# Designs tried in a protein design chat: miniprotein binders against q96jn8r1131to1294. Part 48

Target 1, 164 residues: q96jn8r1131to1294
Amino acid sequence: TLEFLENHGKNILLSNGNRTATRVASYNQGIVVINQPLVPQLLVQVRIDFLNRQWTSSLVLGVITCAPERLNFPASACALKRAAWLLRGRGVFHNGLKICEKFGPNLDTCPEGTILGLRLDSSGGLHLHVNGVDQGVAVPDVPQPCHALVDLYGQCEQVTIVNP
Short names: E, the ipSAE of ESMFold2; O, the ipSAE of OpenDDE; V2, 0.75 times the mean of E and O plus 0.25 times the DockQ between their complexes.

## First folded at step 6 (miniprotein)

Design ta7 (at its last look DockQ between E and O 0.86; V2 from the best seeds 0.00; counts 0 for: pae E 3.2 > 1.5)
Fold by OpenDDE base, look of step 6:
Structure ta7 (fold): chain B 164 residues (1-164), chain A 96 residues (1-96)
Amino acid sequence: as target 1 above (164 residues)
Amino acid sequence: DELERKIREIILRAMELVRKGELEEALELIVEAIRLAVENKDEELLVTAIWIIAYIARKLGDPELLEKVLELAEEAYELTKDPRIKKYIEQLEKRL
C-alpha cells in the first residue's frame, strides 16, 4: 500500500498507518516521500487536510530520482538541486530552476480538501491531477524510477494519501 | 550575472515551445542556452539544458540531429563529469 517513508523532514509526524503527514512545528522541515515509485497507470493522490493561514506559500509537489530512504532532506524542497522536479505555485522547477512559469492551478491557493495527484504516462510525462482532473503534462521525460514528494510547506500542515 | 539570467530566460522560452509542440524552434533556443552555459561555466544550467535537448532530439527522431546533440552532450560531460549528463548520453545512444 501507499504510505510515506519513515525518512522524512524533522517537523513531520506520521500517523494513520503512515498515510497522514502532519507538520507539527514551524513552517518548514516538512518533506515527505511516498514509498512506492511512480509507474505508469499508478495515480498517487494526497489530500490537503489542514491549512494554517498564518504562513505564506503552501505545499510543493513533485518527484525525486535519488534514493529516498537515504536522502538527507533540506528544510524545504526548493533546496533540492540535483534530482528533483517540483511544482510550486504555478511554476515547474528542475533542480531549483524554473522551467515553466504557468502550469495548472496555483498550488499556493488550493483550499483544504483539494486532492492533488501525480501520474506518469507511458511516455514518461508527469501529470498533475487536481480533484480528479488531469491538468496535463507538467514535466516531460521524467527519469525512472522516481518517487512522489510532498513538501508540507508554509500554510500546508497536513496531508493524507487517498485512493483514486 | 547577466549571462546567467539570459540562459534562464532562454530555457523558459524553450520549454514553453516544447509544451506547445514547437520542437524545432525550442531546439534552436536550447542549443544557444548550452553554448552560453558552457561559456559561463554554469554546470547546473547546463545539466538542465542537456536534459531538455535530449528530450527534444528523441522526440524529433532525426538521426543527424541526434548525433549532433550527442556531441553537445559529450562535450558537456567532459566539462562537468556529471553522471546525470552521462545518463542522457546513454539514452541518446540507444536511439542511434
Scores: ipSAE 0.450, ipTM 0.768, lowest interface PAE 1.0, mean pLDDT 92
Fold by ESMFold2, look of step 6:
Formats: structure tokens, sequence, C-alpha cells
Structure ta7 (fold): chain B 164 residues (1-164), chain A 96 residues (1-96)
């Protein structure tokens, strides 16, 4: 069963059998990681439950290839400089370097209720799903094993893992 | 750093070409990005550029190109001693 790992950002409170993550303070320190690595045909989905629109930026999605159980998370996912591929706003980033200007929807404008998904294809391509619709390959070649990551940043105050 | 900004733009442009399937043109750009990243001693940009060129080489499937990319990655590793590059070298070696 998919759950968020107990190793997470300092401002996160896990609930609902570790399937719900809530950022309970500030705008950062909200990194959570899914407990299983991505494999082909595993679709990891989270629903945006609560947003605070006073912030201009929102959640970040992505993957890391570092072992997440003992990783020291930075305050924000954008500071991950080692083996991280992230979707932020409309951009795609590798270790903090933008590698795609516009991919999929703007995550900063996704409303509450949006279901966001990540999966690998058989070639190592990382796909984004939005409300069940595959947006295509965000990153063409992610090394395995990798784990899905969500940073409850800025606007995003709560997400819940949902089944496909 | 003006050279750093140029390398970033080249990498972004190369990835645009990759997404369009124009791999030969992307390869030319990423080779230039690697040369500039070595000159500028920009380890982070070099790591990303090596990841991209390794992907292009695997996608094209040319064993001779894979060998040349491996040589380039090994040179980058010797210059930087960065373990991320060593991981890409290991992945490339499995393809040969």
Amino acid sequence: as target 1 above (164 residues)
Amino acid sequence: DELERKIREIILRAMELVRKGELEEALELIVEAIRLAVENKDEELLVTAIWIIAYIARKLGDPELLEKVLELAEEAYELTKDPRIKKYIEQLEKRL
C-alpha cells in the first residue's frame, strides 16, 4: 500500500494511515516521499486537498534517486541538487537546472481537488497525469530506483494519496 | 557568470530538440555545452549535460557513439571526481 514515509519535512503532519500529509506551519519544510519506488505501471496519485492562495507558488512534484529513509531534506525541494527531477510551475528541473520551459499545466494554478500522478514508462520516462489524463513524458530517462516526492510548498497545505 | 548562463541556455535548447526528436542537432548542442562546462569548471551543469548526452546516445543506439560518450563521461569523472557521473558511467558500461 502507498504511504508517505515517516522521514519528511519538519512542518509535515501525517494522518489517514500516512496517506495524508498536511503542512502545519510556514510555507516550506513540507517535503514528503512515497514509500515505494516507482516501477512501470505503478501510478502514484495525490489529490490537492487544501490551498492557501496568499502564496504565489504551489506544490512541487518529482522524483529522487537518493535513498529517502535517511536523507536530510532541505527546506524546499528546489534546493535538491543531487539526483532530483522536479516539476515546478510549468517547468521541469534536474538538480535545480531548468531543462524544460513548459510542460503540462501550471502547478501554481491547479485548484483544490486536482489529482496529480507520476509514473515511469518502460523506457524510464517520467509521466505526469492530471485528473487521470497522461500529459506525456516530463523527463525522458530517470534512473531506477527512484521515489516520488511531493513538496507541500507555498499554497499547498494538504495532499492525500489516492488510488488510481 | 555569462558563460554559466550560456551553458544553461544551450542545455535548455538541446532538451527542446530532444523533445522534438531532433537528436543529432541536440547532440551537437550538448557536446558544446559539455566543452563550455569543462572550461567554466561548472560541475553541476556538467552532470546534467552528461545525463542528457547519455540519453541521446542510448536513444540513437549506435555502439560507436555509446563508446565515445563513455569516454567523455570518464574524462568528466576524472576532472570532477563526482560520483553522480560515475553512476552514469556504470549505466553506459552495461549497454556495451
Scores: ipSAE 0.379, ipTM 0.756, lowest interface PAE 3.2, mean pLDDT 88
Fold by ESMFold2-Fast, scan of step 6:
Structure ta7 (fold): chain B 164 residues (1-164), chain A 96 residues (1-96)
Amino acid sequence: as target 1 above (164 residues)
Amino acid sequence: DELERKIREIILRAMELVRKGELEEALELIVEAIRLAVENKDEELLVTAIWIIAYIARKLGDPELLEKVLELAEEAYELTKDPRIKKYIEQLEKRL
């Protein structure tokens, strides 16, 4: 089964058999990565458990193509260089460059209980799923191997891995 | 940097065309982005533009285009020595 890696942002506490990630301080240092590569057709899902409306922006999710087990995570996923494709707000970003203005729902406004999923299709396209609904291809042709990443940024203080 | 901002805008527009399946129009924009990234000595934007043009070339599947993009990727690798470009070269070679 899927778990979060023990290597994570410094403000993260893992619980529930490493299936729940809680950011216990501040608004950043909240990056977690799934313990298995995102292989085609594997659907990785997390549920938003707790939102703190003190902050304006919320979680970021996506993939990285560097090995995560020994990676020094930056304060936010958006500071990752050279290896990241990220969904933030309504935008899609590659290494800090916006590559889509509006994709799917605004992640800054998804309520508690929302289930967000990432999946690669057979052509290497990265899909976002929201409450079981495929939003389409956010990023074409993601280099492989890659790893699913969630940044518990801002409002989002807790997520839990859920099975399909 | 005005030139960096222009390159970023071109890449965003090219990606929107890719999403619409307008690959030949996207190709023209990315070629210009590569030219400007080389001029501006912006290695990160160059690597990103090579990723996009390599993807477009592989999807279109035209052998002449694949050969030209492979040559362009090889030149970008000599300029940057970035191993990400080596992976795109491998993908292009496999498609040929």
Scores: ipSAE 0.352, ipTM 0.727, lowest interface PAE 3.0, mean pLDDT 88
ESMFold2 (binder alone), look of step 6: mean pLDDT 83; pTM 0.802

Design ta8
Fold by ESMFold2-Fast, scan of step 6:
Structure ta8 (fold): chain B 164 residues (1-164), chain A 96 residues (1-96)
Amino acid sequence: as target 1 above (164 residues)
Amino acid sequence: DELERKIREIILRAMELVRKGELEEALELIVEAIRLAVENKDDELLVTAIWIIAYIARKLGDPELLEKVLELAEEAYELTKDPRIKKYIEQLEKRL
């Protein structure tokens, strides 16, 4: 059973059996991590439940390769160092370094109800899925084990894990 | 740091070539990024560049290139002591 880990950003409240994450304050401190490693072919999906349009940027998602159970999360996923591959807006980032200028749709413009998915292929490529559509390989050769991460940043105040 | 900015720009261009399947051209850029990261004593950019060159070498599958990149990764590990590099070394060894 997929759940969000109980170690999370300080503005997060988990509900619905740890399958729904709500950011209850501000615009940051909203990082959550899936409770098991992202193994090849496992599709992890979250639905955007609520957007607050007073903020301009939105949800960030990706993977980390460090152990998440006792990690002290920074205010934003993009401040993670040494172990993160992240999709933000239209860019792909590794530890703050942009490694792709334009990939997939702009995550800052995905509406409520959008289902975003992460999957590793058999070659270690990280795929983004949007409403069931594979966007291709966002990151080649992700080291394993790795863990799926969602940062409820800015506009995105609630997400729920949904089954494939 | 002006040199750091230059290294970041080279890595972005190399990754664009990787996405297009232009691995030989990407290799040339990443070799330059590694050289500059070592000169600049930038451990984080060096580790990132080693990740990319290790990936390229494994995709190209050339035994001579794999051997050279393995040696380079081992030197980068001794310089940085970063455990991420051990994983890249393991992956390179499996391709040999």
Scores: ipSAE 0.407, ipTM 0.757, lowest interface PAE 2.5, mean pLDDT 89

Design ta9 (at its last look DockQ between E and O 0.91; V2 from the best seeds 0.00; counts 0 for: pae E 3.1 > 1.5)
Fold by ESMFold2-Fast, scan of step 6:
Structure ta9 (fold): chain B 164 residues (1-164), chain A 96 residues (1-96)
Amino acid sequence: as target 1 above (164 residues)
Amino acid sequence: DELERKIREIILRAMELVRKGELEEALELIVEAIRLAVENKDKELLVTAIWIIAYIARKLGDPELLEKVLELAEEAYELTKDPRIKYYIEQLEKRL
């Protein structure tokens, strides 16, 4: 079954059988990673449970291509650089470079209850799903193996893994 | 760095074309980005550009293009020594 790894950002508390991640302090140090590689056709979904709108930006999600089990997570997913392909706000980013200007909805404005999904297609393209709707290919040709990542940044203080 | 900004903008434009399926136009842009990244000695942007051109070459499937891009990736590996490029070389070889 899908769970968040016990290796996570310093401000994260896992509960609900490691299926709920809560950021218990500040606005950062909130990176969590799914416990198994994102293989083609596996749909990983998280629900936004709680937003604190004191902050301007919100969650980031994407994939990393390094082994997450022993990784010393940085304060934010953006600092993972070479290893990360990230969806943040309206953009898609890799290694500090914007590779898509406007993709899907603005993640900084998704309300509580939104279900966000990540899936690799058979050609290695990374798809974002929003409330069950495929937004298309955010990143073509993701190197494998890769792992789904959520950064509970800013507004987003809690997410829960949900089944399709 | 002014040249770095130009390379980043070219890569963004190339990716927009990739998403539209305009692979031949994207190829032209990414070849220029590679040339500029080499000129600017920007190893990170070079690796990113190799990722994109390797993807385009594999999608187009032209054997002559695949051979040229493989040679380009091998040159990029000598300049950067970055193991990510070895992964892209392997993908190109498998497609060939």
Scores: ipSAE 0.699, ipTM 0.861, lowest interface PAE 1.1, mean pLDDT 91
Fold by OpenDDE base, look of step 6:
Structure ta9 (fold): chain B 164 residues (1-164), chain A 96 residues (1-96)
Amino acid sequence: as target 1 above (164 residues)
Amino acid sequence: DELERKIREIILRAMELVRKGELEEALELIVEAIRLAVENKDKELLVTAIWIIAYIARKLGDPELLEKVLELAEEAYELTKDPRIKYYIEQLEKRL
């Protein structure tokens, strides 16, 4: 069963059998990690449940390659500098370094109800799925094992893990 | 830091080429990025550059290239002692 780990950002409240994450304060400290590592052909999906439009920016989606249970989460995923591959807006980042400027839809403008998915292919490429549509390889050759990460940042205040 | 900005720009260009499948041209750019990262003693940029060049080398599959990239990765590891680079070294060795 896919769940968010108990080790999470300080402003996160887990519910629904740890399948729903809600940021209950401020605009940051909202990082959550999914318990099971990504393996090829496993599609992990989260649904944007609620957006608070008083804030700017939105969720960050990606993977980490360090042990998630021991991770001391910074206030935002953008501060992860050593083991993170992240999708923010239309950009792709490795340890804070932009490696792609324009990929897929702009995550900052995805509306409530959008289902975002991550999947590794057989070559280790990390795919982004949006509402069931494969957007292509966001990051080629991601180190394994890795765990899916969601940063409930800015507008994004609640997400739920959903089955494919 | 002018040099850092240059390295970052090269990496962006290289990755664009990688996405287009233009791996040989991307390779040339990444080699330059690695050289500059070493010069500037930028460990994080170096790690990213090593990741990219290792990927390119594995995709191209040329044994001589793989060996050369392995040497570069080993040198980078000696400089940084970063376990992430060690990971890439191990992946390269599997292809030789």
Scores: ipSAE 0.762, ipTM 0.898, lowest interface PAE 0.6, mean pLDDT 94
Fold by ESMFold2, look of step 6:
Structure ta9 (fold): chain B 164 residues (1-164), chain A 96 residues (1-96)
Amino acid sequence: as target 1 above (164 residues)
Amino acid sequence: DELERKIREIILRAMELVRKGELEEALELIVEAIRLAVENKDKELLVTAIWIIAYIARKLGDPELLEKVLELAEEAYELTKDPRIKYYIEQLEKRL
């Protein structure tokens, strides 16, 4: 079963059998990682449960290629510079470098109830799904193994892993 | 700063071409980005550029191109000793 890994950001509280992550303080320290690596047949989906619209920025979604069980997470995913491919706002980033100006929806405007999914294709391409609809290849060739990550940043206060 | 900005712009443009399937045109840009990143000693930009060119080379599948890209990646590895680049060297070698 998919769960959030017990190693997570300092401001995260896990609940619902570790399938729900809540940021309980501040605007950051909210990184969570799925407890198994992505493989082509695996679709990881999270639902945005609660947003605080007083912040401008919202959640970050993506993958890391470092083993996550003992990783010391930074305050925000944007500080991951070594082994990360991230979707933030409208852009796609590799180790903090923007590699696509506009891909999929603007994550900063996704409403509560939005279901966001990550999946690898057979060629190592990372796909974003939004409410069940494949948005295409966000990153064409992600090294494996890689691990799905969500940063409950800014607006985003709670997400829950949901079945595809 | 200005050279770093130029390298970032080239990488972004190359990735736009990759997403459009214009791989040979993207290749020309990313070779330039690698050369500039090596000269500027910018390890992080170099790692990103090597990832992109390794992808392009494997997708195109041309043995001569794979060999040239492997040499570029090995130069980048010698400059940085970064295991992220070593990974891409190994992936390229599997295609030869």
Scores: ipSAE 0.411, ipTM 0.792, lowest interface PAE 3.1, mean pLDDT 90
ESMFold2 (binder alone), look of step 6: mean pLDDT 82; pTM 0.799

Design tb1 (at its last look DockQ between E and O 0.92; V2 from the best seeds 0.83)
Fold by OpenDDE base, look of step 6:
Structure tb1 (fold): chain B 164 residues (1-164), chain A 96 residues (1-96)
Amino acid sequence: as target 1 above (164 residues)
Amino acid sequence: DELERKIEEIIYRAMKLVMKGELEEALELIVEAIRLAVENKDEELLVTAIWIIAYIARKLGDPELLEKVLELAEEAYELTKDPDIKYYIERLEKRL
């Protein structure tokens, strides 16, 4: 069963069998990691449950290749400088560096109810899915094993892991 | 840091080319980025550059290139001890 790990950002409260993450304070400290590593046949999806428009920006979605159980999470995923491939807005980032400027829809403007998915293909390409639609390869050749990461940042206050 | 900005720009351009499938041109750029990253002792940018060149090398499949990239990756690993670089090294070795 897909769940968020107990090792998470300081402002996160897990519920619903650890399938729901809620940021209960401020706009940051909201990183969560999914327990099972990504494998080519696995589509991992989260639904944006609640947005708080008091804040700017929104969730960051991506993968990490370090051991998630021991990771000391920074206040935001953008501060990860190693082992991190992230989607923020329309940009793709590796270890904090923007490597692609215009990819897929703008994550900052995804409404509540949007289902975002991550999937590895057989070549190690990381695909973004939006409401079930494959947006293509966001990052080629991602190391394995890797774990899906969600940063409940800014507007994004709650997400839930959903089945495909 | 002017040099850092230059490296970042090169990496950005190289990645755009990679995504377009223009691997030969991307290769030329990323080699320069690696050289500059080593010169500037920029470990973070070096890791990214090694990731990209390893991908390019495997896609192109040129044995001589693969060997050269493997050497670069090994050197980078010694400098950074980044486990992802180790992953790339292993993938490169499987192609030799």
Scores: ipSAE 0.837, ipTM 0.930, lowest interface PAE 0.6, mean pLDDT 94
Fold by ESMFold2, look of step 6:
Structure tb1 (fold): chain B 164 residues (1-164), chain A 96 residues (1-96)
Amino acid sequence: as target 1 above (164 residues)
Amino acid sequence: DELERKIEEIIYRAMKLVMKGELEEALELIVEAIRLAVENKDEELLVTAIWIIAYIARKLGDPELLEKVLELAEEAYELTKDPDIKYYIERLEKRL
């Protein structure tokens, strides 16, 4: 079953059988990782449960290609300079470099209830799903194994893993 | 820093072309980005550029290009020690 890993950002509290992550302090230290690597046809989905709109930025969503069990997470996902493909705001980033101006929705404006999904296609392309709708390939040829990551940053204070 | 911004712009333009399916044009840009990143020892940008050129080479499938890109990836691995480059080296070798 999909759960968030016990190794997570320091401001995270896991609940609901480790399927719900809540950032319980500050605006950062909110990185969580799904406990199974992405494989073709596996769709990992999280629902945005709670937003605090006083912040301007919101969650980051993406994948890391390093083993997450012993990783020392930085304060925010945007500080990852290796092994990271991330969707942030309107953009797609590799290791902190913006490689695509606009893909999918602006994550900073997604409302509560939005369901965001990640999957790999058979050729290694990373897909974003929004409320069940495939947005297409965000980036091609992501190394495997890779692990789905959510950074409960800024506005985003709670997400829950949901079934496809 | 000026050179770093130049490399970033080239990589961005190359990726835009990749997503449009314009692989030959993307290849020309990313080769230049790699040359500059190696000269500047910009490990982070080099890792990004190697991912892109390895993808282009495997999509185009030209054995001469695959061999040249494999050599570039091996050089980049020695500079960066990034495991993602090692993944791409293995994928390139599989295509040869």
Scores: ipSAE 0.767, ipTM 0.905, lowest interface PAE 1.1, mean pLDDT 92
Fold by ESMFold2-Fast, scan of step 6:
Structure tb1 (fold): chain B 164 residues (1-164), chain A 96 residues (1-96)
Amino acid sequence: as target 1 above (164 residues)
Amino acid sequence: DELERKIEEIIYRAMKLVMKGELEEALELIVEAIRLAVENKDEELLVTAIWIIAYIARKLGDPELLEKVLELAEEAYELTKDPDIKYYIERLEKRL
């Protein structure tokens, strides 16, 4: 079964069998990682459970290619300078560098109840799914093994792993 | 800072071309980005540029290009020690 790893940002509490992550303080230190590698065709999905509209930016999601079990997480996923392909707002980032201006919907405006998914295709392309709809290839040729990462940043204070 | 921004702009333009399938035009840009990143000792931008050129070389499939890009990736790995570059090297070797 898919779960969030026990190694996570310091403001995270896990519950519901490690399938729900809640950020209990501030706006940052909210990185969580899925316990299994994102192997091709595996669709990993999280639901946005709670948004705090005091903040303006919201969650970031993507993949990392480093071992997550002992990783010392930065305050924000976008501070990762290596091993990271991330979706933030409408942008796509590699190692903190914006490589695409507009991809998919604006993640800063997705409402509570939105289901966000990550999947690698057979050629290593990373796909974003929004409420079951494939948004297409965000980036090609992601190194493997890689792990799905969610940063409960800003507005997004709770997510839950959901299965089909 | 100025040179770093120039390298970032070239990488951004190269990635736009990659996503459009304009791989030969993207190759010309990314080669220049790599040259500048090496000269500027910018390890992080070098890692991004190597990812892009390795992908382009694999898609184009030209053996001479694959060998040249493999050499570039090996040099970049010695400079950065980034494990993702090892992955790109393995993929290039298998394509060759």
Scores: ipSAE 0.861, ipTM 0.932, lowest interface PAE 0.6, mean pLDDT 93
ESMFold2 (binder alone), look of step 6: mean pLDDT 75; pTM 0.678

Design tb10 (at its last look DockQ between E and O 0.83; V2 from the best seeds 0.00; counts 0 for: pae O 1.8 > 1.5)
Fold by ESMFold2-Fast, scan of step 6:
Structure tb10 (fold): chain B 164 residues (1-164), chain A 96 residues (1-96)
Amino acid sequence: as target 1 above (164 residues)
Amino acid sequence: DELERKIEEIIYRAMKLVRKGELEEALELIVEAIRLAVENKDEELLVTAIWIIAYIARKLGDPELLEKVLELAEEAYELTKDPDIKYYIERLEKRL
């Protein structure tokens, strides 16, 4: 069963059997990681439950290739300088460097109820799924093992893991 | 750092070409990015550039290119100690 790891950002509260993550303070310190490696054929999905529009940017999705169980998370996923492939806004980032400026929908404007998914294809390409629709390969050749990461940044204050 | 920004721009352009399937043109750009990253002692940009060139080499499949990129990845691992580079080395070796 998919759950968020107990190791998470300090502003996160887990509930619903560790399947719901809520950021209870500020706009940052909201990183959560899925408990199982993102292996090919596994589709990990989260639903946006609550948006606070007082903030301007919103959640970040991606993968990390380091062991997450004891990782000291930075305040924002964007501060990760190694082992990180992230989707923020319409951008794709490797280790904080923007490698694509226009991929998929703008994550800063996805409404409550949106279901966002991450999946590796058989070639190691990372796919973003939005409401069941594959957006294509955001990132080729992700190292394995890797782990799905959600940063409840800015507007996004709650997400829940959703099974297909 | 002005050189750092130049390297970032080259990497960004190389990725645009990768996404278009223009792998030979992307290869020329990423080789230059690696040269500059080594010159500038920029470990983080070197790691990104090695990821991209390793992917290009495996897609093109040319044995001489694979051997050259494997050599570059091994040198980059010694400079950065980044574990992701070991994964790229393994994938390059399997492709050969």
Scores: ipSAE 0.846, ipTM 0.926, lowest interface PAE 0.6, mean pLDDT 92
Fold by ESMFold2, look of step 6:
Structure tb10 (fold): chain B 164 residues (1-164), chain A 96 residues (1-96)
Amino acid sequence: as target 1 above (164 residues)
Amino acid sequence: DELERKIEEIIYRAMKLVRKGELEEALELIVEAIRLAVENKDEELLVTAIWIIAYIARKLGDPELLEKVLELAEEAYELTKDPDIKYYIERLEKRL
């Protein structure tokens, strides 16, 4: 089954059979990776469980294309300079470089209960889903295998892997 | 770094054109970005630019373009050793 990988950010506590990740300190050090690579056409989803609305920024969602089991995670996903394809706010980033300003809804305003999904299409396009609704191709031609990443940053204090 | 910021802006503009389906215009920009990234020895921006030009080349499907982009990607791999570039080399080779 899908679980968050035991290698994760320093401030993360895993629970619920490793399907729930909670940031238990600070505003960062909250990177988690799902333990299996994305399978084309299969949707991987997490639910936002708890938010601290005192921040204006929130989680980062995306994929990495390097092996996650022994990776040394930085304090924030935005510091990844290789093998990283990330969504933050409305921006799309490759290796820290913004490549699109406005894609999909603003992740910083998603309420508790929002279900965020990632899916590879048959051509290697990475799709964002929000509450089951496909937002389109965020990034074309992502290398495979790739692994779903969530950074429980700022507002976002807890997420849970859910079935589609 | 002003040159690095210029390369970043060109890449951003190229990707905006890609999202609009304007692949030939995007190609012109990304070729410029690659030239500048190589001259500036900017390995991180080169990796991004190679992803984009490899995608454009495969979508356009012109054999001469595919061969040129394959050579660029092979040189970029030697400079960066980035496994993602190796992935794109393999995809370009399959297209030929």
Scores: ipSAE 0.819, ipTM 0.920, lowest interface PAE 0.9, mean pLDDT 93
Fold by OpenDDE base, look of step 6:
Structure tb10 (fold): chain B 164 residues (1-164), chain A 96 residues (1-96)
Amino acid sequence: as target 1 above (164 residues)
Amino acid sequence: DELERKIEEIIYRAMKLVRKGELEEALELIVEAIRLAVENKDEELLVTAIWIIAYIARKLGDPELLEKVLELAEEAYELTKDPDIKYYIERLEKRL
């Protein structure tokens, strides 16, 4: 069963069998990691449940290749400088450095109800799915094992893991 | 940090070239980025640069180049102990 790990950002409250993450304070400290590592043919999806438009920016999606149970989470995923591939806005980032300017839809403008998915292909390529549509390879070669990461940042205050 | 900004710019340009399939030119830029990252002792940018050059090297499939990249990756791993670098070392070794 896919769940968020108990090791999470300071402003996160888990519920619904740890399948729902809610940021209950401020605009940051909202990182969560999914318990099972990504493997080929596994589609991991989260639904944006609630957006608070008093803030700017929105959730960050990606993967980490370090042990998530021991990770001391920074205030935002963008502060991860090691072992992190992230999707923010329309950009792709590696260890904090923007490596792709335009990829897929703008995550900052995804409305409530949007289902975002991550999937590894057989070559190690990390795919983004939006409402079931494969947006293509965001990262061509991701080390394994890796774990899906969601940063409930800015507008994004709640997400839920959903089945494909 | 001026040097850090320069390295980031080079990496960004290299990735644009990679996406265009212009791997030879991208390679030249990334080699420079690696050299500067070592000079500046910038471990984070070094890891990123090694990741990119490993990708380029695999795509180009040049055995001599792969050997050189492997050496660079090993040096980078000694400096950073980054597990992703270790992963790429293993991937590169399979190509030799």
Scores: ipSAE 0.212, ipTM 0.620, lowest interface PAE 1.8, mean pLDDT 90
ESMFold2 (binder alone), look of step 6: mean pLDDT 75; pTM 0.677

